# VH-VL binders against o60147: the designs that were tried, part 79

Target 1, 175 residues: o60147
Amino acid sequence: MLEKNKYLYIFRHIQTNQVLLSQGNVLKKTALFQLPYPLQKPVAPNGMRPAKLRKDHWVPLLKVEFPNESMFQSVFMQLLNYRKYRSVQPLTSDLLKLPIPVRRRKIMRQEVPNTIADLADILNKEKFPENSVRLQLSDKSDSEYADWPPSVQIDSEEIKLSRGFREKTTVDEAR

## First folded at step 3 (VH-VL)

Design p6 (framework fv_lerdelimumab)
Fold by ESMFold2-Fast, scan of step 3:
Structure p6 (fold): chain C 175 residues (1-175), chain A 119 residues (1-119), chain B 109 residues (1-109)
Amino acid sequence: as target 1 above (175 residues)
Amino acid sequence: EVQLVESGGGVVQPGRSLRLSCAASGFTFSSYGMHWVRQAPGKGLEWVAVISYDGSNKYYADSVKGRFTISRDNSKNTLYLQMDSLRAEDTAVYYCARDSEWFGDLDYWGQGTLVTVSS
Amino acid sequence: SSELTQDPAVSVALGQTVRITCQGDSLRSYYASWYQQKPGQAPVLVIYGENNRPSGIPDRFSGSSSGNTASLTITGAQAEDEADYYCNSRDSSGNHLVVFGGGTKLTVL
């Protein structure tokens, strides 16, 4: 039997708490198109390109293992739809009264709890078999942002990364 | 599309120096980290060094620290390895390889250049 | 420093499944990448991350990881899969960014 993709990875930005969804443990620069607020200077007038991806600025938030590719695709697509839905909702009057930079920072800080809540909501809507979905979190306390269905098993095993992700890039040699 | 071509290999005596070059084409060289990996005849792969996309960060294998220097010239799309104080155990085919968009995976390799350090 | 350990040789019959393993402490924190090397040729990346294939790599190649062990599985081995296979990752000492396993020679019977 051929292997199919059944993993969802979510990364968070260490400074802004913005999140990126990935179909693997590797972040591609095109993932930056998921962000409502660019992390870098606006695109030049003669081009449309995402901000440069800085690998050292992104850390794993969580990893989800699904029983099969079909379940993965369904959840992944629904999660992207939830993010689109949130981006078009009217801002609350409290947010509208804030200066633009403060407003953006507050909205970005909510992406982690919002994404976790959205994931749990989707999993509660889908009636997957008991203990069929494995959830790993970098910080177990983040599981408290939502109520999880019986289909979810929370695992404390460390999330594995590709090489170099946690290396200090300004150091030529090891400590 | 992506091509990496190593050059500069040859026969040298122990204690001398040699500089290897790797000419890159088919991609935006200045956007990728680059690696040197070597392989002694009939033996396995041994990682040698890496340089970041802008040349600001460099890492070396313990076996070559203080003797080898990795560098790059983004205006010429060329990677270099300056090898000083060569030893017989440095005899190997030297490959340059491109770091993937995620740091640490070597997604494209050159054909290699042979360095022989004669005892 | 902790290194990556591979068995030096494995054999598989044509059309059967073979698993090549790589073991090291760094694999608790990082996924291994896998490279195929045929005689006289440069290595070719076949698996990176947990189970990602570069374009052009057949879907019979897959990766997995558990604890300090990473595995490359070839399901339905073909004659052209006969090669040396290397894993790589970061060593646990932090002195190296990249460390290769010793390599496994796969013979397809």
Scores: ipSAE 0.000, ipTM 0.523, lowest interface PAE 13.2, mean pLDDT 79

Design p7 (framework fv_lerdelimumab)
Fold by ESMFold2-Fast, scan of step 3:
Structure p7 (fold): chain C 175 residues (1-175), chain A 119 residues (1-119), chain B 109 residues (1-109)
Amino acid sequence: as target 1 above (175 residues)
Amino acid sequence: EVQLVESGGGVVQPGRSLRLSCAASGFTFSSYGMHWVRQAPGKGLEWVAVISYDGSNKYYADSVKGRFTISRDNSKNTLYLQMDSLRAEDTAVYYCARDSEWFGEFDYWGQGTLVTVSS
Amino acid sequence: SSELTQDPAVSVALGQTVRITCQGDSLRSYYASWYQQKPGQAPVLVIYGENNRPSGIPDRFSGSSSGNTASLTITGAQAEDEADYYCNSRDSSGNHLVVFGGGTKLTVL
């Protein structure tokens, strides 16, 4: 049987801090449907999501390597569900006092710490083998948003970004 | 005191439309995600739809996707469910429910409004 | 899609302990909530987040979970506890966000 994907890539927007999940090291346009807020001024009265993916506006936040496809799929789907869960949660009293545009920016900026906390929560609930999940971050200090289980090995090497917000380790791989 | 009051139910023919309303009071409506949950006569609870606090995110059960539209008016503290292309199997008591601070845990429910789809 | 399975009916003698069980794969990842529904009435949340009680819910109600199973326990059943009980959970399968169990009718003898 063919090897399926074992990697989860998480990207963040350089200005808004919004997060996108990807099965590969290259973001697809369809990933934009994960976003609750438009990245640019709404063109229509209903504030539709932007249609065009600007890859230069997204940088890797972290990469997770799982021991097999089954573990990857389980964690990936749970993480997507946690994001849906957060999109419908009540506002805190602090956020209620802010004007709508300021409130949205603050909510968007919290997506990085929230996604990292959600990932750690999922991994703490799963009983994966010791050191079986490899986590590599662009900024190792982001690992401090959560407590990690013994199953997680945090890579000492950070993800290296090339000038212009491209991931240096990106490789085109035919499957 | 938190209150949710549904209205708009009634008897309607198959293929027609009906709009349900849920009037909220006693809490900051614009802070909470809201759900519709239905229950066919003598049957169990079935989740129908959710809308985020500001109306920007909406999710539907597969059985109603493409036919039902959830919406809200935060200035009126009112939740809506627009039901199009109604089928006999949509016959149910429809409850609006407030999402607690823990998603999917409904701490307050309305009394329900009965929708009967009958020829 | 994730399904939650409950036995259709259970009976308990007045003052005795009864356990109502909910089973499904989503319970490996998410806690169950429990609702009590009496005939002609809206559901009432009795347990959330595994074992928390809303204000006004008697302490005879408790929750527990292990693996793919969640349980609602009523330690000293009273006549007023006779009702249908539903579990629910967040759906782990993606498109659905909430799933309910089929319900258990509790009869207090």
Scores: ipSAE 0.007, ipTM 0.574, lowest interface PAE 9.3, mean pLDDT 81

Design p8 (framework fv_lerdelimumab)
Fold by ESMFold2-Fast, scan of step 3:
Structure p8 (fold): chain C 175 residues (1-175), chain A 119 residues (1-119), chain B 109 residues (1-109)
Amino acid sequence: as target 1 above (175 residues)
Amino acid sequence: EVQLVESGGGVVQPGRSLRLSCAASGFTFSSYGMHWVRQAPGKGLEWVAVISYDGSNKYYADSVKGRFTISRDNSKNTLYLQMDSLRAEDTAVYYCARDSEWFGEYDYWGQGTLVTVSS
Amino acid sequence: SSELTQDPAVSVALGQTVRITCQGDSLRSYYASWYQQKPGQAPVLVIYGENNRPSGIPDRFSGSSSGNTASLTITGAQAEDEADYYCNSRDSSGNHLVVFGGGTKLTVL
């Protein structure tokens, strides 16, 4: 009775803390288009392609289970749009005082708390049924970045390698 | 006192290019995302493009994607819109607008500059 | 793609209350902001974040939202309120950042 697209998988970069959203438990190369800072220059005169996806650099952050595909699609699209808006938001004066590389590193580190806050904001607005949305985290303390509505049930079990997300110790360079 | 002043509009033939400028003053320009919004004569407002505070992220309306390029020079407090392959339907007053903290809300607009695409 | 729908025109008698509405799926997810535009002038933000007024906007302007609908209310309309009013919101579908309504022409009789 499982609908094919009712799970949202969220990954974080092990070094930068940048976040990627996925409809499946394995990241696809096209997910790199979500990143606010491009990872590569245009490759060809008539287009850009995603940079190589190094799957070993991305680890699970959280998994969200929705009651149905319609709710999943609504939240997923809203979350992508929140990310776009955040990429164009004003910069605070304290960040402007920092050198560009330090500034970008600090902004990237905020992606995890920002994504969690955005998810909670969306779920608070939508007013889904009580305990209808299940949230499972790799680190349960990350749930403290937001106040969750009654519609959200936080799983007592953290995400483990054998259950939620596939991780590799070697780089994945399949073409 | 926040001010945005557009310039560079004019009459141009179809297929040609035109570059618009928006001079900003009275605020820390490098801290804000900036938008271009247009309005065809007697018609409504249409969002065109946005650029992040440092110029690293850009998004476009489907109607202009591939033809228009938004850019900025923070050292000159100036926003630009490079318009290539202009069409009659691009005829409009072009406004630059400052993004607020909240969801694409524009707290300040320039006076606009008229672009007329005709033969 | 998403759209925001507004009635093209509305009239109100001087001193009376008028409500301008905006409908679209994006309003289920995002608050509307409202802009006033007088002939030959740039738009002016009158309401943001559902029901907040920028500095200098009279308190007769207020906003509300429910479901897929947002409303701008002018209580005690004045002659200077005669203008076009546009709603906007973030696009809840696709990759667009912002969408505008078609605009409503307010005539103060």
Scores: ipSAE 0.006, ipTM 0.547, lowest interface PAE 10.2, mean pLDDT 80

Design p9 (framework fv_lerdelimumab)
Fold by ESMFold2-Fast, scan of step 3:
Structure p9 (fold): chain C 175 residues (1-175), chain A 119 residues (1-119), chain B 109 residues (1-109)
Amino acid sequence: as target 1 above (175 residues)
Amino acid sequence: EVQLVESGGGVVQPGRSLRLSCAASGFTFSSYGMHWVRQAPGKGLEWVAVISYDGSDKYYADSVKGRFTISRDNSKNTLYLQMDSLRAEDTAVYYCARDSEWFGELDYWGQGTLVTVSS
Amino acid sequence: SSELTQDPAVSVALGQTVRITCQGDSLRSYYASWYQQKPGQAPVLVIYGENNRPSGIPDRFSGSSSGNTASLTITGAQAEDEADYYCNSRDSSGNHLVVFGGGTKLTVL
């Protein structure tokens, strides 16, 4: 049977604040291809370490439950389009004045506020039924980045992750 | 010293199957994602497929999706590409390449193996 | 065909500077990397990320990027630099994770 999807999961990196989108509660290793900046600073090539998804460095930011797959697809596609649109806009003059490492750190720090604002903007433009969309936030203060429509019910409950992802692991086995 | 050696190429008729292998040495194979990239005679590079370090995740170019299968055997330090329902446009030199820490930047390549799909 | 655009050919005089350009929407979101391919040989990574060179790549090779454009610059071109040059980028839009430019043939005169 084909799987129907009505959940959107968003994860954030605890050090860089970079954001990953997932259509399920499993964060796949290839999701790291979404990142414009590497998580590990390059060392000499013959001393280079392989890139690895460290589960203890990614935490759930939010989970959105839609009443059906059609609403999920609409919002998910729009969120991807918003993220792409942001990525191709010219940098502001203030950012261009900064050294590249400082500029990148500042851009990365804004991914959480920007993603939350984009999600809220999409949900405000869509006229979904009252209380039809359930938003769970790991940190309720993150809801302050936007104004939410009547269609959204906000909860600060534990976000359940599927097997193969553990947010509080101390084992990385790579060194 | 990183080394990748492709094998399994040859001449095959349209509609048939072929399996390519890539033998890796000089690094911890099980720690790296791996790619297949092809190049038709006189043409540019075309990405084919990627597999994660543990084999749990795989992605394909639209042109090969449903026909090609990427796999790996970490105990043998070997990457595979199973090519089914071959077409004339699949004729190319096939390279295996190691995924860098940057993801999608291919830091080491094999010499390539030629696949010719011809009647 | 790729969504990254490169000029098919460019020429440079021995010892002079040449710039090879790659353009596409994905370059705003992702690092560009550059590969050198000499006749009959496999590609070699020459630039990755933010103007980083792998070990063994001469310092005359450098990279830069601005907006949707990435450039590979060879300062003081040598005869051995004659090759095809490909840019690549990540494409996470669902269809491909990696895309290559069409390639630029560099002739050193």
Scores: ipSAE 0.006, ipTM 0.478, lowest interface PAE 13.1, mean pLDDT 78

Design q10 (framework fv_lerdelimumab)
Fold by ESMFold2-Fast, scan of step 3:
Structure q10 (fold): chain C 175 residues (1-175), chain A 122 residues (1-122), chain B 109 residues (1-109)
Amino acid sequence: as target 1 above (175 residues)
Amino acid sequence: EVQLVESGGGVVQPGRSLRLSCAASGFTFSSYGMHWVRQAPGKGLEWVAVISYDGSNKYYADSVKGRFTISRDNSKNTLYLQMDSLRAEDTAVYYCAKDLEYYDSSGYFDYWGQGTLVTVSS
Amino acid sequence: SSELTQDPAVSVALGQTVRITCQGDSLRSYYASWYQQKPGQAPVLVIYGKNNRPSGIPDRFSGSSSGNTASLTITGAQAEDEADYYCNSWDSSGNHLVVFGGGTKLTVL
């Protein structure tokens, strides 16, 4: 059906706080396209492989339910555009003074607050009907990174993932 | 109606290059990821490469990595595959395939072109 | 190399039900898609995700999934269903983004 794609899932990396957007409750390897690695630091021509998707390292940050597919697609597209805009901005002189690994960690840690702020900015500009957008957060304190419009209802219901996301991709230490 | 039309196939000697094109119509080309999938004569389907909707991200099968380059021109609704250092094992029909998912990749191919034959032979 | 396993051939009598199976560890995490390919033609998507049918595909085609196995079922097989059938899936564990099964040749008797 045309209305089936009305959910946006956002995942964060447990160690780096890097963020991946998903058009469903299953995180796919192609979501790695969103990471800045090829944009900031190109893969070497001789044998450097793309990063492997380790599903056990990614956890849900938030889930957004839109009233229809059209609104979902508009917001999703705008979030991708905001992320691209951020990735091409010049680094501050303070960041440039830091060693590369420290600089990288500091930038990565900001992806969670930046993504939440960007989502709120988009929703504030769109002027959707009151309580029409349902926002679920894994940690409710993350809602404090932004001011939310009247269109957003922050829900206490737990985020549900598709079968196999955590259960089948969690590291089996016995193996 | 969605149409994907491949061109550029032919017979080439090992070590040479070919560029394949795929002309797209009937959908918003700039909103979808695009794939190349090949099929050697009498064999099964093998995924080759993907390019994101805006051309910023690309991934390749290990068998072609470092030799093939996928690209697109959204103003012309055209997908490309530049094939360098061709080997006999690259002989196949090459299909242009549209990803089903909007602004992402599902790995589900809702539309395919008719294919273009590449024969690498001495 | 294909990481999804399909039997190379299967037969069904006209009007009967046939099940084509696809097995691989990626299917524990991702739903398979199924493609029909007739000689000299491009593949056609017949089922995507667990059991979604594109517009124009007859309702006799259905999909199912359990554990590491996905199945394509054709109820009331017709002569025009004779073709090669391929499954595909995502692979999150390796360097491959998309993997295809080896294909199953369906003969309608």
Scores: ipSAE 0.000, ipTM 0.503, lowest interface PAE 15.6, mean pLDDT 79

Design q15 (framework fv_lerdelimumab)
Fold by ESMFold2-Fast, scan of step 3:
Structure q15 (fold): chain C 175 residues (1-175), chain A 121 residues (1-121), chain B 109 residues (1-109)
Amino acid sequence: as target 1 above (175 residues)
Amino acid sequence: EVQLVESGGGVVQPGRSLRLSCAASGFTFSSYGMHWVRQAPGKGLEWVAVISYDGSNKYYADSVKGRFTISRDNSKNTLYLQMDSLRAEDTAVYYCAKDEGYSSGWYEDYWGQGTLVTVSS
Amino acid sequence: SSELTQDPAVSVALGQTVRITCQGDSLRDYYASWYQQKPGQAPVLVIYGKNNRPSGIPDRFSGSSSGNTASLTITGAQAEDEADYYCNSRDSSGNHLVVFGGGTKLTVL
């Protein structure tokens, strides 16, 4: 039950640059269902191996503090839906020219800039009070992927993770 | 000229399985997401499932999740819907539809003529 | 809720203007698309995005949106416009990505 939560954490995979959203400072195995490409290698002749959540492979990208739970829920759900729609959107002609593995790597590489741009787009559409949303970025240069509204304060503080964050876990499906 | 042609519909008993196909032509099939949408007799449109351009992402309506499986074969320009554990309420015309647009809004720009599935004892 | 609400039926006199309305919270985030369906036929896209028409759709069809509401307007309704009209949008709740309105049956008198 996370109805009282007003924090959004976004994590980046150190190898693939894929992104996971979390309502807290701990990654749950169910977060892997957000991924458009499985972390495990494909297995011949059919299917893909189940994904494993290795918390040591995920680093904080950013943390957002909202004024209240209602604003958090609105932005969080919109951001999840932006990611779902991006996963089924048409490909540009440039991407179609590429072999499937190269294409997937380029798409995965764009998840960080895309997620940051989507977050900024959502925050620009919402009419939040000036300086009411606190944004902390692990790498402040990532703020350059978007134009931020007056409601956003960019903070220099370190993103703090809960004890036991680096514990390994396993899930049946990659996603 | 974009064309989508559904097939595989028919009369089937409750609890049985049926597989629908949608043959696509006139566009680069491997570039676009594809949807299944159904319409019960005399009722409105109900979204069923979507599959991404390469088949790596799939989403389902809650009413069919765990029973239906969407898939595609880009080498054959064909979309599939595997329907297991069929129920009377699955009786409908099933349409395949092409996904389009992202910056202008996401929408289904072309639809097939549909194939009728009747689940009856 | 994530549902899109449409009136079940509307009527318009030949040559007059009619407005079909679609309401739901998802419309705050995503533009509605509008589909025309005649008996025994597949749906046909008539408006997408804020107010875009596919090639072949008459200019009497137009779209508008404000807040949680989207509208399809037919100016100078013709007999061939008699059909069911469905709005759809992307869902901002649950796991289904697409939500359809219940449909509006347009009768041209």
Scores: ipSAE 0.013, ipTM 0.587, lowest interface PAE 7.6, mean pLDDT 81

Design q18 (framework fv_lerdelimumab)
Fold by OpenDDE, second read of step 4:
Structure q18 (fold): chain C 175 residues (1-175), chain A 121 residues (1-121), chain B 109 residues (1-109)
Amino acid sequence: as target 1 above (175 residues)
Amino acid sequence: EVQLVESGGGVVQPGRSLRLSCAASGFTFSSYGMHWVRQAPGKGLEWVAVISYDGSNKYYADSVKGRFTISRDNSKNTLYLQMDSLRAEDTAVYYCAKDEGYSSGWYEDYWGQGTLVTVSS
Amino acid sequence: SSELTQDPAVSVALGQTVRITCQGDSLESYYASWYQQKPGQAPVLVIYGKNNRPSGIPDRFSGSSSGNTASLTITGAQAEDEADYYCNSRDSSGNHLVVFGGGTKLTVL
């Protein structure tokens, strides 16, 4: 028996601020496929895709509850498409002036706000019913990165997820 | 305001073909899957077909598979149902319905008023 | 294809509560949606998901699920609630197929 409630979990890397989408509250190794391959064998924060999933390096960014599988799948796929689109966009002149390592870091740092903005944009375009989508953030201030449509109900309670895991611990809260 | 307006219904003989249209407005048509649902006189609702937002995926009920073709023109905000080899049992009011938001379809949140198709000799 | 079964007819006294139930294997995995249809009119979505009402649907309508069943409950039935009600779900035999219940005629006494 499958759960009827569908959730989208978004995690960010604590060092690189890279973003992973997850259908579960525990990251799977396959989630790393969302990240581009590095040109060379690097380690984070210089790496694009880590060789191994270190769950403890990923913290929850937000949780989205959908009333059904259809809504979830729509948003999930669109988020991936948005990410892909950004990855193939030409670099701006300002970015081209920067050394490659600095450029990469700058781009990665924008993944969190971009992802949030993407989510809001997608939800705005979808025009879901009012209060049909529930959004829970690890940091309430992150909600300010975008204007949310009426379909989104922002939960006043922060996410209770730990680093890459289901349950938040005191140790995780201190970090 | 979301509006769906079906057209193309009429009386046809068995074995003939008919093409239904559904004109959509009030929402981003190209972002949503669309359904056809029919209802025989005095009977219940029967799902017929669904098409993804970009038309890349199509699915049909077994009762119409091989005979009906669902399609869409996003530039015209129009959904189509080509019905070939029509049978008496295809007699029904045909509704177009908007999917909730996912391309592959599931729930239908808006419905047209329907167009009647009568297949009779 | 998967089937959804409904009682063909139910009745409720004005102001009373009625529950319409839908049963099917697909409901083990997915929520049902509920549609109201009045004579000569197109169906109208009244409940979807766990218990979500579209805009304009009165709060007396609610949805629930248990096991392989889904239920639409009208708490405080009104005369205008007399209609046919259909449940809908994703077909378990296919990821993109949809199935409707046989419909339930609700009479308000």
Scores: ipSAE 0.011, ipTM 0.565, lowest interface PAE 8.8, mean pLDDT 85
Fold by ESMFold2-Fast, scan of step 3:
Structure q18 (fold): chain C 175 residues (1-175), chain A 121 residues (1-121), chain B 109 residues (1-109)
Amino acid sequence: as target 1 above (175 residues)
Amino acid sequence: EVQLVESGGGVVQPGRSLRLSCAASGFTFSSYGMHWVRQAPGKGLEWVAVISYDGSNKYYADSVKGRFTISRDNSKNTLYLQMDSLRAEDTAVYYCAKDEGYSSGWYEDYWGQGTLVTVSS
Amino acid sequence: SSELTQDPAVSVALGQTVRITCQGDSLESYYASWYQQKPGQAPVLVIYGKNNRPSGIPDRFSGSSSGNTASLTITGAQAEDEADYYCNSRDSSGNHLVVFGGGTKLTVL
């Protein structure tokens, strides 16, 4: 049992734009159970197997630092629940007219703007102290998907991968 | 007019299986998530399960996880609940309900009349 | 798992105002929706979000929310309003996606 975490890491799939949430900078295979549209078909009826985790396909989207673990846990759980609620929301009529693979691709591409909007919505409702939440993005323009409350400080420095190599994203090979 | 008609309820012994159906009309069934909600005699409403518009996502209450399976057939505008390993505490009127969720709230805007399931020896 | 708490029963005189309350941690993050259930009938949505009424629901029904509490107000109660009223919301804890209150039996005297 190590120090309790106050950081939220969010990763983006480079091909599908799907999003994964992590309590640390290590992305584990079990995080793949968060995906509503798995990268490969389910293998067995005893349950869905997670798709193979390819570390070179996931890059950091943003990192959030909270004042304490209690605030982190609250926001993290709410984000997971927002993702579940979105997965069962009504389908718009324009998407219904698309072939299933095209439809799923368009829905998946919206996960980045949706996750950022959901994070901002949660933080606006939580009423945290001014400048208490620090947000670091890989692409600062992604902050424009939402209006941020006074509790949020957006760092001037962007998150950068080593020389742009995706395989250098932090990934736990096991679990 | 939106209509949801449940069927398949009845009296069954503990440990047996039963499949409920919900026939939908009056809306584009394939565009909406669908819920099963139950109500034990004289008790309140209890959420059971939900299925997304295309069946790719499913969630269950802990009390039924591993025993119940929600499914749908969009070509027939029909929702199903396969109930295995039934227990006395599963006795309830089972309603199907149409989802109309949004980011700051979740609600079911239309409900069927329900079908009674009695688990008794 | 998260719970929504409602008083089991409340009474109101014809033409008077009654307020039914729903309390729970999830209401700090999500608005409650309210359902009316008459004996032998399926639930009917009467309020969703903070204070939105579906088409066909009388304007005497209104909703409000403050902190972890949501309220359904019936101004000028009618005999036909006698029913069970349930709040529901999203469940931010445990494995439940949707949580319902225990219900409030409204008697119109």
Scores: ipSAE 0.223, ipTM 0.684, lowest interface PAE 4.1, mean pLDDT 81

